VH-VL binders against o14526r1to248. Designs and how they scored, part 5

Target 1, 248 residues: o14526r1to248
Amino acid sequence: MSYFGEHFWGEKNHGFEVLYHSVKQGPISTKELADFIRERATIEETYSKAMAKLSKLASNGTPMGTFAPLWEVFRVSSDKLALCHLELTRKLQDLIKDVLRYGEEQLKTHKKCKEEVVSTLDAVQVLSGVSQLLPKSRENYLNRCMDQERLRRESTSQKEMDKAETKTKKAAESLRRSVEKYNSARADFEQKMLDSALRFQAMEETHLRHMKALLGSYAHSVEDTHVQIGQVHEEFKQNIENVSVEML

## First folded at step 20 (VH-VL)

Design p1
Fold by ESMFold2, look of step 21:
Structure p1 (fold): chain C 248 residues (1-248), chain A 122 residues (1-122), chain B 108 residues (1-108)
Amino acid sequence: as target 1 above (248 residues)
Amino acid sequence: EVQLVQSGAEVKKPGSSVKVSCKASGYTFTSYAISWVRQAPGQGLEWMGGIIPIFDDAKYAQKFQGRVTITADKSTSTAYMELSSLRSEDTAVYYCARDTWYEWRSAYFDPWGKGTTVTVSS
Amino acid sequence: SSELTQDPAVSVALGQTVRITCQGDSLKHYDATWYQQKPGQAPILVIYGKNNRPSGIPDRFSGSSSGNTASLTITGAQAEDEADYYCNSRDSSGNLVVFGGGTKLTVL
């Protein structure tokens, strides 16, 4: 059972607004994810540039000294590390494009939902208007019935009896139309409320699924980079081991 | 002094029809609806349909749609219920009742007829 | 089938208070009406609207409602209150009439 379904018919009978507000948080969360990933991409780019600069410093060492082969190992390792982080920057920039594309689709879906919410609120206004008119129509009908019964008891002329029956029939027809309009408006409102609840629930489920997929892509890109960094480090260790002290 | 007087008991064969009358007195007949309610032996009350004489229109419960015809005669202040294609399960007491159709939230039946027993047997 | 649900039987000790209930989705929008029926007799109107008693109905009978549930309450139950009790209301469309299955009240 979903949290949103439990609160839609809450104790205040105002749960519709609470559910709609919860759905509206989806685009905000998507925007915040894009901003987070953008900041991470900036961090990775800065790291890449710093490592490239450090690699350039290693290449400026003394070429004839006995430490020169080890400076070259530092240069190669630093260059490769810079490239690892540059590649992550590119992957994160591509992911930001996917997040923003989802955000645009999400906004279009929410505009359609907003139109449906307005339609539901309009149904409430129609129902309220008819509900206010019904007591007046009922009283008018009862007044005509009372007049008709009084004239029947007084044994008034057939002309007066026919006139009273015509007035009662007109009032009855007006009341029947008002009751039919009320019943139709109530049924329409209830259907729209149910449809909206189901739609909002489906939207939240779709949002969560999509956000999990985007976070999965983020996690995979970071994992790939960490694997590559580990490979660079193992290469670095092997290159150090291959340099003989006697050859230095 | 408001009264609903129903016709007498009926014994019918399967496949035939029955027409029960309900004569109203003591009020303006066209101001109220007449509803028909049946009760099989040992069972509860079951609304069959009703008519508002001023409109000469009847409404029927889905279960009886197509088998029941409810009519009213303003000149005699009498309502009729005709049930066709009778089966043994139609054995019941059939009541008419005066119906406050104009109470859109709180319609009620008062008074009731004494009931008409219809027995369907072969 | 019936859109209104009643317990098939309830009992009460003489002089005690009992509540007979009627449940249905249509009761959110339409009021329940209550009828008493004794064996071999036509039903008698007991409560209509929120809590209106017709002339001749004792003041120990009252009605109430909350959500999709309506209740008939008898305070100080008497032996003559032993009967079947039916609720009715409009159906979900508002156009037709429905009855509950009835509640047999036994006064002990």
Scores: ipSAE 0.557, ipTM 0.829, lowest interface PAE 1.7, mean pLDDT 87
Fold by OpenDDE, look of step 21:
Structure p1 (fold): chain C 248 residues (1-248), chain A 122 residues (1-122), chain B 108 residues (1-108)
Amino acid sequence: as target 1 above (248 residues)
Amino acid sequence: EVQLVQSGAEVKKPGSSVKVSCKASGYTFTSYAISWVRQAPGQGLEWMGGIIPIFDDAKYAQKFQGRVTITADKSTSTAYMELSSLRSEDTAVYYCARDTWYEWRSAYFDPWGKGTTVTVSS
Amino acid sequence: SSELTQDPAVSVALGQTVRITCQGDSLKHYDATWYQQKPGQAPILVIYGKNNRPSGIPDRFSGSSSGNTASLTITGAQAEDEADYYCNSRDSSGNLVVFGGGTKLTVL
């Protein structure tokens, strides 16, 4: 992750919005994760049900004939698989609860963050405002300067020259004031933006850590189920092996 | 033509003061600022300070604060830089330059004077 | 106070392109100005603002900026371009001026 404090600079000062937008994606990701896990749970549940049906199908096997005992092996195995998938469904449903709980916490955190960075947003607006005024002030000053220069070249009366100079001075003063305001606004913005950037970065890092933890839980649940499924298959193999042709 | 004409070379003793002049011509003196920049032998450019004549307000680099005085005479369109308590390290070429102070986002100087050599030696 | 840093020396072959870079925190907020200085002469303004070139300066000189850096690019370096190049800018306060350490450009 890039250091946020170094990536918010620009002429239009859009860095705040960019970073803030990034942070706002956190809760969205959380929701999407929940939805994803929910879909997985649904699949597992469907799988469980399907295995249960398969077990019933096995139970309907012809009881007559030498193969009949092996249908029991299929039945038992299918039932156990159904249970494995059902258990995973439950685990995933619990995980969804955890994700949703985290989502709620995120909303609180974001609310607080929004309140804390309002001053930064204000600073951005102030800076934008004063920045827009500077070109006008500059232009006005330059126009006065040009007029004064023209008069100088034309060797106009001292009275007229003095008048022009006065106008130029006033324009200069206005520009100076505008520049000072800009400098102040910029300094204020910089300080506040740095603080906000650090906060945003911290939030994002925390979010990613939580998300990774949740993914870890997801992975663990799936892994455990796979282990169980593997065991069921081993048992199936063993059961088949234990039934000799002579026994049938 | 816009020109900045500086005073001649100076040789000074340590502890003394030097005052360099910069006469501007070819433009309205009060419309621009004058900045002073020095360059020691074999070294880079160093901004010392500047003045906006219309305000008679001077700003100084921190390094020179209290030791340099920049003034402007509007009647003669001349800026001055006085450096006191001279040291051997102050041996340098001192430049005046027209400063476009009204450009708030940049500091570009144009034109420059030819420079004044100040030598401080015992 | 804000400082500007430059590489002390760079070289370019005749007719080739060279970029001289200036780095400093103040460049995040302020524009860099570039000067050319030849031995025994006063500096000459070559680039100011957002790639503005004064009259008399060849079009092979151009300026750019990114983040806390500003660059002077000479496209098609000529022998007469051998000189020291300095950047300057306003300091972080916006009230003072700072210069880079200068870059000596050698044309090979």
Scores: ipSAE 0.760, ipTM 0.935, lowest interface PAE 0.6, mean pLDDT 93

Design p2
Fold by ESMFold2, look of step 21:
Formats: structure tokens, sequence, C-alpha cells
Structure p2 (fold): chain C 248 residues (1-248), chain A 122 residues (1-122), chain B 108 residues (1-108)
């Protein structure tokens, strides 16, 4: 089946296979993003808990003596850092919900992709079946034409000529129907192939846009937290200077 | 000895019609299609349409749909092409050719008629 | 205009080899047929099917195809090969016939 095999798996169909493979990787990439963000949220929560423990240690320091005001500065900064990282943890947990919701929408879309692959493969089977029959129909028609010419040359009876003409007409009708079925099956296959390729390309572009938006949300959450951490550090420095003036 | 003999040259006025004949001999007329191809002076070949006489059905190129009528007379082994609403750009040589309609992977014409010159002028 | 594209002109030195090309999407599915036409004459079939030559056509004419492109090759071009060359095929639907725009071959 050289025509079918060459066109289905050849240069034209290679693009279809590449696009379908890319589309199938979308849900995998979405799950991997969720797993990465989940791990980052765990890291941030662990940091927050560790800072809260340090704050408690600073609270357990002796409230009397010269060093007591500095322990309070440590306590306040540690509490504020713990809150910064806890807030990032919560923002990342909310983002994970958005990623998982997108993942559920992807699964619905990918059921449609599977239907298109099946539909395209079915069209290939129809085309293959008709393509196998066409050479036989052509040969039968030509054989009837040759028989008809032989009988004409032999000056056979009109009864024999009429019978040969009827056989040729039947073979012609069969061939015409087979050619029409072939042309229809090939057109259906090619349209399905083109439509699927365009749809898969659009799906891949939409997926990448959505993933970029999710990464943007991640980046903005981290940036906002880093700004807050910077503010906590400036307050810490100012509070240290205030204590130093009072101790002189 | 397969031959296609076309009718003679024609001079026509704009808005009229022309009917070119193509008489086949040397083969079973109904077993092959007849295609019509035109060529304007200095221009390329342009398929107009064709007919398979065994079915008495014609196909037409989109450009000529509605202006061309192709028929066949089995009793005289003759195909006809009629082009209506003639314009000066219809000035061309019009060929008939025997068409191997049963070849599903190709479209080849052998033999060709000698051509019929149609001139459209005042 | 046509669904099949040919270069409008090609030159070859006497005795040299030349290729005339015909390009179109339908050629992925259908065979090209090649015709030679000299001024004032009807076209003559020179190559049909993939590479079949009718009787009376010199063996210096051959055909080939790859992808959406078909080629007519003339090896050892002769003065009498100077002519217009046309390809045709079925259109993308398989139901209609299309011709290329033609290539004028000049033998120098």
Amino acid sequence: as target 1 above (248 residues)
Amino acid sequence: EVQLVQSGAEVKKPGSSVKVSCKASGYTFTNYAISWVRQAPGQGLEWMGGIIPIFDDAKYAQKFQGRVTITADKSTSTAYMELSSLRSEDTAVYYCARDTWYEFRSAYFDPWGKGTTVTVSS
Amino acid sequence: SSELTQDPAVSVALGQTVRITCQGDSLRHYDATWYQQKPGQAPILVIYGKNNRPSGIPDRFSGSSSGNTASLTITGAQAEDEADYYCNSRDSSGNYVVFGGGTKLTVL
C-alpha cells in the first residue's frame, strides 16, 4: 500500500504527528508546574515556621538587663519575616488551585483531540480500502473494452455485440463509482488532516499562553514578597539604631 | 488509426455563439472521453471541459461554467463544444483531444485534433 | 493562471541537458503529463504516466517526479526540440484537469 503509506506517514503526515505529540505533552507540563509550585510553597512554609520559632526564642530571652531591647528587635523582625513567607505560601497554594483547574479543562479538551485522531485514522482506513480496489476496477473496464473491440473486429452477431456493450457499460459504471468514492475519501482525509493540524497548532499556542500567564502570577507573588522582606529589613536596621542611641 | 477531425475555422461577432465539432474514428467512441482545450494567440493551453460519451455527462472548468456546453452524438461518433456570449478574448484555437478518463492517477490526452480557429471580431 | 506552475522560459545549448519543471500540490497525488507544441501545431504527447514515452518520441525525453514537482528532462537537446512544453494533471479534487502555464524552450 505504497500510496497510502507514503502520504499518511510521509512529509505531510510527519507534521501532524509532531503537532499531536506536542499537544499530548500539555497536561504533563501542567502537572509538572503544579508540582514545582507545590514544592516552592513547602519551602516557604518551612521557612515561615522556622522564623516563628526564632521569634519565640527571642521572647524567652531575659527581659531585664541591657540587651533586652535588642531581643525585642529580633522578635519583631522574625515575626514579620515569618508572616511574609506565610503569605507567599498562601498565594502559591491559591495559584496551585488555578493550575489544577486549568489541568481539568485540558483533560476535557484532550478527549476531543483523541476523537480527532480516531476520526483521521478512520478516514485513512476508508481511503486505503478504496485505493486497493481502484486498479482492479480499471483493469476490468479495460478488459471489457478489449473484448468489445475483438468482437467488432471479428464481425460477430449483433446479439454478441449488444452483450459485450452491456458488460462494458456495467464495468464503466462500477469504475466511475469507485473513482468517485476514491476522490471523496481522499478529500475527506486531506480535509481532516488539515483541520486537525490547524486545531492542534491553535491548542498548543493557547496552552503556552495560559502557562505563561500562570508563570507571570508566580513571578508577581514572589516579587511582592521580596519587596515586603526588604521593608522588614529596613525596619530592623532602623530599630537597631534607635536602641543604640538610648544605650549611650 | 485513431483520428479526431475538427470542423473548420469560424469568424464570429461579439455576443454570438460558436459550435465546434470533433469527429472520432479508429476506436470505440463511447469508451474514451473527449476534452476541449483552447489556446489564445501567444497564450498557454486552457482546459475548458470534457464529456464521457458512455454516460452522456459533461464537466466544465469553473471559468467556463455557464457559457460552455459540451455534448456527444454516439450515432455519429462526434463531440461538440458550444461557447456562448462570445467576446474578443475568446479568439483562440480550440482543440479536442481523446481523454483516458479511466486513468484515476492522471489526465492525459492522445491524440489531439488539429484545432479550430475561432476569431471574434466586428 | 493555473494550479500548476512552470517557468516561462528556459535555454539550453545544443547537445546539453535541460530540465523543465512543473509544480503544484495536486502532483503529490496525481501524475503529470507532458506535451510539446511547436508554433502553429497541435500539442503532442511526449511523457505520460510517470515516465512513459509514446512511440515516435525520442528516448532523450524522460519524466520524473518528487513531492509536488514533476520534471521533463531532455538529454542531448537537438534543434528540433525548440518548442513550448506544457504539463497537465488532475486538480486537487481529482475531478478536473489543469495545465501549467507553459515553458518556452530555446536551443542555442
Scores: ipSAE 0.559, ipTM 0.816, lowest interface PAE 1.6, mean pLDDT 87
Fold by OpenDDE, look of step 21:
Structure p2 (fold): chain C 248 residues (1-248), chain A 122 residues (1-122), chain B 108 residues (1-108)
Amino acid sequence: as target 1 above (248 residues)
Amino acid sequence: EVQLVQSGAEVKKPGSSVKVSCKASGYTFTNYAISWVRQAPGQGLEWMGGIIPIFDDAKYAQKFQGRVTITADKSTSTAYMELSSLRSEDTAVYYCARDTWYEFRSAYFDPWGKGTTVTVSS
Amino acid sequence: SSELTQDPAVSVALGQTVRITCQGDSLRHYDATWYQQKPGQAPILVIYGKNNRPSGIPDRFSGSSSGNTASLTITGAQAEDEADYYCNSRDSSGNYVVFGGGTKLTVL
């Protein structure tokens, strides 16, 4: 993650929008995560149901013949697998609740942040406004200077020269005022934007930490289930081994 | 042709004052600012301050505040820089330069005077 | 900080390209101006604004900026380009002018 405090510089001052936009993606990611986990839960539930059906199929095995006792091994194993997937479904559903709860909290945080950075947005607007006036003020002053120079070259009357000088002075004063306003607006913007940038960065970092924690929970749930599934398979192998041909 | 003509070399004693002049020609004096920059022997350029003659308002670098006075005479198109309480460290070439103050995004000086050597020695 | 920093010295071979860089916080908001100074002479404006050359300055001189840095580039350095180069800009407040420490360019 780039340092946010270094990314609001430039003539157009688009840094605020860029950073704010980045922060706004947080809740979207949270929702997408919930949706993803929901889909996984659905798959696990479907798997569970399928295994349950398979167990029933095993139970329908013919009781006749020497192979009959082994159908029980299949039945038991299939039932256990169904339970494993069902348990994972439950875990994932609980995790979805956690994600959604976090999403709600995140929205509150964003709302609060938005309120806190309104003044920065205002500062951006003010700066934009005064920035647009500077070129005009400059141009006006230069035009007056050129006029005055022209009159000087033309050996114009002193009265006309004085008039031109007065106009130039007024234009100069206007330009100076514009520059001062710009400097003030910029200073205000920089201070507020730096603060906002730090806030945005903190918010994003916090968000990412939460998301990583949720992903950790997801990974843990899946891993535990896989361990259980592995155990069921080991038991299946053992059960088959324990049934000797002589016993059948 | 735009020209800035500075006064001649000065030799001063510590504690005294020096006043350097810069006469502008070839342009309307009040349309531009005049900045003063000094350079000690073997050292870099150091901005001291500037004046916009039309406003008769001077700005000074913090280092020289209270010790430097920059003025302008519109009638003679001449700017002045007076430095008081001279020290040996003030030995330098002092330049005046035409300052395009209306360029709010930059500070470029053109042209420069030829410089005035001020030597402070006991 | 309102200070501008430059490398004290750089070298370039005749006909080669050299870049002199100026760094400072104020350069994020203001343009750098570049001056050439030869021994015993007053500084001469070589680049101002984003990339403007005064009349009489060769086209091998160019200016650029990025972030808090500004650079003067000499493409095809000539022997006469050996000089001290200074950058300046407005300080962060915009009310004062600051100079870099200068860079001595040697043409080899």
Scores: ipSAE 0.768, ipTM 0.937, lowest interface PAE 0.6, mean pLDDT 93

## First folded at step 22 (VH-VL)

Design aa2
Fold by ESMFold2, look of step 23:
Parts: structure tokens; C-alpha cells; sequence
Structure aa2 (fold): chain C 248 residues (1-248), chain A 122 residues (1-122), chain B 108 residues (1-108)
């Protein structure tokens, strides 16, 4: 048996409800990730547009002045930075599509999960009902046994003794049936709870792996952009150095 | 006083059978089960089976299924355990015990008989 | 049986507290019952249900359970407590009876 199976046993389904609640939060977390990435993409797009505007400003400088070659260096760098951030915007928009596609896959999986929850909760109710019946059947049997013993000590009537024995046997059979129902309901409950615990554990592990992969894609896209930005800056420094005062 | 009186010691040859009796007194025989438990020398307790006399049917541990027969005679308040195809490893003390089957999850054995020693030797 | 597991031996100093354990998956559903057996004698009932002590059993004996483990506790162990202790319960089906392998308690 698994760690989840050991935590789920009992007459209450408290541990089952906690694990199911955790599984239900998966689609919410997926939507929240998509929203976060969307906001980051908006930030990157805004930055790209601002850099494009700055590049245009560098182009509007005096075309015949001695500073004109350096304005061109500013323009080229600003254009390249704008493109870096625009590319990141597009990569993040593609990632949002992947996150939302995963979210749709989760909805299909959760439909099956809901059906199993209903079946498992029904088994809990059956076991609970039978568990409450047993003490009453036991008490009834003991009462019939006490009546039988009292009559045996006080009465010599065979007819009264036969009636008491018949009542005791009927109560004994009822108790035996209740015991059999308890054992059957317990076995069914145990199997359904174990199966559910293992399935919910697998669902949560799969969700965490997938979310981690999506975060990895996000991190990679940002890293690629940072590398490109660094390259643009090195070009900028080199282009400034290549413009000599004599050529201005 | 609730008592379970068992039959005397038995010496048997391999391949034979033994039938141990357990006579109950001091309580209503049909209200309780009778369980049979054995203990080989230096070994632990093993449940063999039991009977609820009011149903006149018995249950057996898987190890003894097919070799043990447990019966009850309500008219004499006596339970019997018969073990067939005896082997030397069946040498043991055989106990009967009154079983509170109606307590089910909390069932217990009280009292126990004094035990019947069965020795199986060639 | 393999369904109920007990340590084969436990020691306790005179006057000290000792706990004897019984483990099995069926104990989640069915109570353990405890028996004391001295050499050459039939077992006697010590604890049944969760913590019911029959008449004649000293109040230093108590029972408890948690998960698939049941325990017999002897508080202030005395020399006469030196014995074999067995738990029993129902098997995994709930239809049959099983015993633990027994624990020999030595009082030092």
C-alpha cells in the first residue's frame, strides 16, 4: 500500500477530500500561469514599442550635422533592442497557447475524476450505514440471549423455551447478516479508496511535471532574449569605437 | 461458574484421527461460539476454527481446511474437534475457548479449557 | 500468523513501564485482544476491545491502538507479569481469527 492509501483509511473521508481539493486546484493554477505570462508579454511589447519610438527619435536628428554618424549608431541599437523584445513577446504568446491547451486537457481528465469521486463517496456512505447498524444488531441479540437465560432459570415450560430460542436464533441470523454486510462494505470501500488515492497521486504528479515544463519554457525564452540583448550592447560599444573623431 | 472441561490426553499414530471434546457449563451454550486453538511445544497459539452452535456450522483456518471437523451437540452442551490424517507435527496442546462472536470486531476468548495434549508418534 | 506481527521478546526492569506491540493491516478494522500465558497454563484474557480490562486483571494493564498497531502497556511491571503475551484479531476478510506470534516478557 502507498503513503496516500495509509492516510485515507477510516470511517471519515477527510484525507480523501483534502487530496481531491488539491487536484481541483490544478486548472485554477494553469489559468493563473497563463494570466501571468500574458502580463509579461504585454510588458515586453510595450518595451519594444518604446524602443522603436526612441529609434525614430534618433533618426530625426540633424542629417548634416557632425554628430550624425553617432545618431545612426543609436538608431541601429535601438531598433535591434525593439526587435529582441518583440520576439520575446511572440514567444510568450506561443507559450500562452501551450498553457491553455494543457488547461483543456485537464478538463477532460477532471470529468473522469468527478465520476470516481461520486462512486467512492457512495462506498463511504454504505460503510457508514452498516457500521451504525452493527451495534443495534448486537444489542438486540444480547437482549434475546438475556431473555432466554431468564426464562431458563425461572420457567420449566417447553413451549416458552422454544419461543425464546427461536427469537434468539432469528436475532443471531440478523447479526450474522450485518457482520457479512460490514465485511463486504469494508472490502469495497478499501478497494475504492486505495484506487482513488493512487489515481489522485498520479494526477497531481503529472500536473506538477507539466507545470514545471511550462515554467522551463518561460525561463528559456527569457534567457534567449537576455543573451540577444547582451549581443546588441556589445555591437553598440564596438560601433561607437569604430567611429573616429576625424571622420565626424 | 463458567467452565469448559476437555477430554483427556491422547497418544496417536501417524495417519489416524483424534477427536477432542469440550463440555461447557455455567452459561447458555448456544449463545456463544466455541473456538479451537492449538499450541505445539515451544510454539505460539494457532486458531484452528470455531463453531456457533445455534447455526450448527463451522469456520476453519485455511491451514486446517479439509483435515479438521468441528461440531457441537446442543443436548449435551459439548463441542468436538476432530483432526484427521495426523502427522508428528500435530503433536500439541489443543484448547477450546468460549468465543464472544456477537462482539464481532471486539470478540474475545474467555474462558479457556485447560487443554488436551495430543501426542503423535510412531 | 503473518497477518499479526509481534516482537518475539521484550525486557523490562521491575517497576518500569513496558509496551508490547501487535501490527497488522486488519487492525485498522478489527480490534486486537490480548492474552497472557504462563508456562504450563492456558491463556487468560487481559485486554479486549480497545481498552477493556476484565475483572481480576490489575489496572496496571492497559491497551491502545493507532492505525495498524495495537499496544499492551504494563505500568509498574511486577515479577508475576513475566509471561508470553499474544494478540489476536480477525484476518483481512473479517471472517477468521488470527493470532500474533507472541511476545515473551522478561522482568529483570
Amino acid sequence: as target 1 above (248 residues)
Amino acid sequence: EVQLVQSGAEVKKPGSSVKVSCKASGYTFTSYAISWVRQAPGQGLEWMGGIIPIFDDAKYAQKFQGRVTITADKSTSTAYMELSSLRSEDTAVYYCARDTWYEFRSAYFDPWGKGTTVTVSS
Amino acid sequence: SSELTQDPAVSVALGQTVRITCQGDSLKWYDATWYQQKPGQAPILVIYGKNNRPSGIPDRFSGSSSGNTASLTITGAQAEDEADYYCNSRDSSGNLVVFGGGTKLTVL
Scores: ipSAE 0.656, ipTM 0.878, lowest interface PAE 1.2, mean pLDDT 87
Fold by OpenDDE, look of step 23:
Structure aa2 (fold): chain C 248 residues (1-248), chain A 122 residues (1-122), chain B 108 residues (1-108)
Amino acid sequence: as target 1 above (248 residues)
Amino acid sequence: EVQLVQSGAEVKKPGSSVKVSCKASGYTFTSYAISWVRQAPGQGLEWMGGIIPIFDDAKYAQKFQGRVTITADKSTSTAYMELSSLRSEDTAVYYCARDTWYEFRSAYFDPWGKGTTVTVSS
Amino acid sequence: SSELTQDPAVSVALGQTVRITCQGDSLKWYDATWYQQKPGQAPILVIYGKNNRPSGIPDRFSGSSSGNTASLTITGAQAEDEADYYCNSRDSSGNLVVFGGGTKLTVL
């Protein structure tokens, strides 16, 4: 993750919008994660149901013949598998609740942050406004300077030269004021933007840590289920092994 | 031709003051600023301060604040830099340069004076 | 308040390209200006603004900027380009001027 405070600089001062937009993606990711986990839960539930049906199918096996006892092994195994998947479904559903709860908290945090950085947005607007005036003020001053220089070269009357100088001075004063406003606005913006950038970064890092934790929970739930499923298979093998041909 | 003509070399004692002049010609003096930059032997350029004559407003580097005074005489198109409480470390070539102050996003100096050597020795 | 930093020395082979870089926080907001200084002479303006050359400066000199850095590029270095190069800019307040420490360019 790049340091936010180093990446918002530029002539157009779009850094605030970029960072703010990035932070806004947090809640979206959270929702998407919930949706993803929901889909997985649905799949597991479906799998559970399917295994349950399979168990029933095994139970419908003919009780006749030497193979009949092995249908019970299939039934038991299928039923246990169904339970494993059902348990995973439950775990995932609980995880979804956690994700959604986090989502709610995140929205509150974002709301608060928005309120805190509104002054930065204002500073951006002020800076934009004063920046637009500078070129005009500069141009006006330069034009007056050029006129004054022209008059000097043309050996114009002192009265006319004095008049031109007065105009140049006025333009210079205007430019100076504009520059001062710009410098002030820029300084204010820089300070506020830096603060906002740090806030945004902190929010994003916290979000990512939380999301990673949720992913860890997800992974753990799936892993546990896989272990259980593995055990069921081992039991299945053992059950088959324990049934000798002579016993059948 | 735009020219900045500086006063001659100075030898001063520690604790004394030096005043260097810079006479501008070939352009409208009040349309530009004058900046002062010094360079100690074997060292880099150091901005000391500048003045916008039309406003009679001078700005100084923090390092020199309180010891340096920059002034401008519009009638003679001459800028002055006075440095007080001279120390051996103040031994340097002092340059005046025409400053395009209206370029608010940059600070480019053109042209430069030839420099004035100030030697501070006991 | 604000400082500009430069490499103290760089070398370039004759006819090759060299870039001298200036770094500082103020460069995020303000443009760098570049000066050439030869021994015993006053500095000469070589690049100002985004990429402006004064009259008399060869076109092999160019300026660029990115983030908190500004660069002077000499494309096709000549023997006469051997000199000290200084960058300057407005400080962070915009009211004062700061210089870099200078870069000695040697043409090999």
Scores: ipSAE 0.766, ipTM 0.929, lowest interface PAE 0.7, mean pLDDT 93
Fold by OpenDDE, fold request of step 24:
Structure aa2 (fold): chain C 248 residues (1-248), chain A 122 residues (1-122), chain B 108 residues (1-108)
Amino acid sequence: as target 1 above (248 residues)
Amino acid sequence: EVQLVQSGAEVKKPGSSVKVSCKASGYTFTSYAISWVRQAPGQGLEWMGGIIPIFDDAKYAQKFQGRVTITADKSTSTAYMELSSLRSEDTAVYYCARDTWYEFRSAYFDPWGKGTTVTVSS
Amino acid sequence: SSELTQDPAVSVALGQTVRITCQGDSLKWYDATWYQQKPGQAPILVIYGKNNRPSGIPDRFSGSSSGNTASLTITGAQAEDEADYYCNSRDSSGNLVVFGGGTKLTVL
C-alpha cells in the first residue's frame, strides 16, 4: 500500500477523490467476502447432503452375501463425512454473520469519516476556484505591461504613460490578490488533505487487518474440517482392515 | 538590452551599514521585481529579499528580517539594498536580479547584475 | 520555511549524460529554476518553468520534475558545462524564495 500522504498533490488536485475512492472500496470487499463465504457454505451443504444420500445408498446394499457387512462400513463413513461437511457449513454461516456485522460497523466508520473530511473537500473546491482565476489575472497584467512597454518605446507623453502605469498597477494588484488567495488556499488544502490522507490510510490499514482476521477464521474452519475428514478416512481404512476375510 | 548595473565594491567595518544600488535599464522598471541574492566566498546563493516597485512593498528572508531594507526609486529605475549591523559573515558578493514575480509558481531571476563585493573587516 | 537540497558534487564524462537533482517540499507545488555559475561570474539562467530554455542556452540542457524533486539534465556534456548549478523555488508559503545548496559539476 502506498503512503497516501505522499500522493495527493498534482496539477489537477484530484488526490482527494482518488484516495477517497480507494477507501470506498472497503465495504465492497467486505460484501464480496461475505458472498464468497456464502457460496462456499452452499457447496459444503450440498456436499453434506450428497454424502447423506450416499450413506442411504450403502444402507440399501444387499444384506445377502459375504460382502454385506462392509456396506455398514461405507454407511458409517459416509454418515460421518456428511456430518463433517454439515459442521463446516454451520461454521461458515456463523462466519458470514461476523462479516456482515463488520460490514455494518464499517459503514458507520465511513459515515463518520465522510463527515470529518468535508472541510477538506471544501478546501479542494476553494483551491480549484482560485486556480482558475489566476491565468486570466496573469494575462491581463501581461497585456498591460506590454502596452506600457510599447508606449515607453514610442516616447509617449508623460500623461499617457501615467495613465498606462495606473492601469498596470491595478492589474498588478489584482494579480497579487489572486496569487495570495491561491497560496492561502493551497496551504489550507495541503494541511487538510494531509490530515485526511492519514485518516484514509488508517482506515484502510484497519480494514485490511480485520479482513485478514476474517480470512484466518475461514482458513481455520476449513482446516479443522479437513482434519476431521482425514480422520474419517483413516477410520474407514482401519475398519476395513479389522474385518478379515474369515470373519465374512 | 536589459541590464542591471550595480554600485561598486564596498569595504565596511563591523557594526556599520552598507547600501548597494542596482540600476535597471532596457525594460519597464515597474513591470518586474528586483530580488537580492548574496554569495559568501566559497558558499552558495542566498536569497535576501525582493521588492516589486509598483507596490513599493518588499519581502525579506527570515534570516535578514529587521536588518535588511530593500527600496526602489521608480524615477531613476534603481533598487537599493541596505544591510545594517554588519558582521564579518556578511562578507559576500551581493547580486541584484530581475524577478519575474508574475510567474508565481517559480522564482524566475533573469538577468543578474554583475554583483557587488562587500567586505566587512575590522 | 522551506529547504531545497542538492548533491554537493557530481561528475560526468565528456559527451555523457548527467542529471542534477533538487529536492524539497515546496517543489510539490512550485517549479524549480536552474542557474549555472562559473567562477568569478554571476549566475546565468539555464532552465525555468516546465523545461523552458532561455535564448542562448544549448538544447542539451533540459528540466524535469517528479513529486518533490526537480532535475536538470545535460545530455552530452561539454567541457564548458563544468560549473556550479543552483536550483531555486518559492518556499512553502509561496511568498519567499529559497535556493538549493548548489552542485559542482566536473566534466572528466
Scores: ipSAE 0.785, ipTM 0.950, lowest interface PAE 0.5, mean pLDDT 93

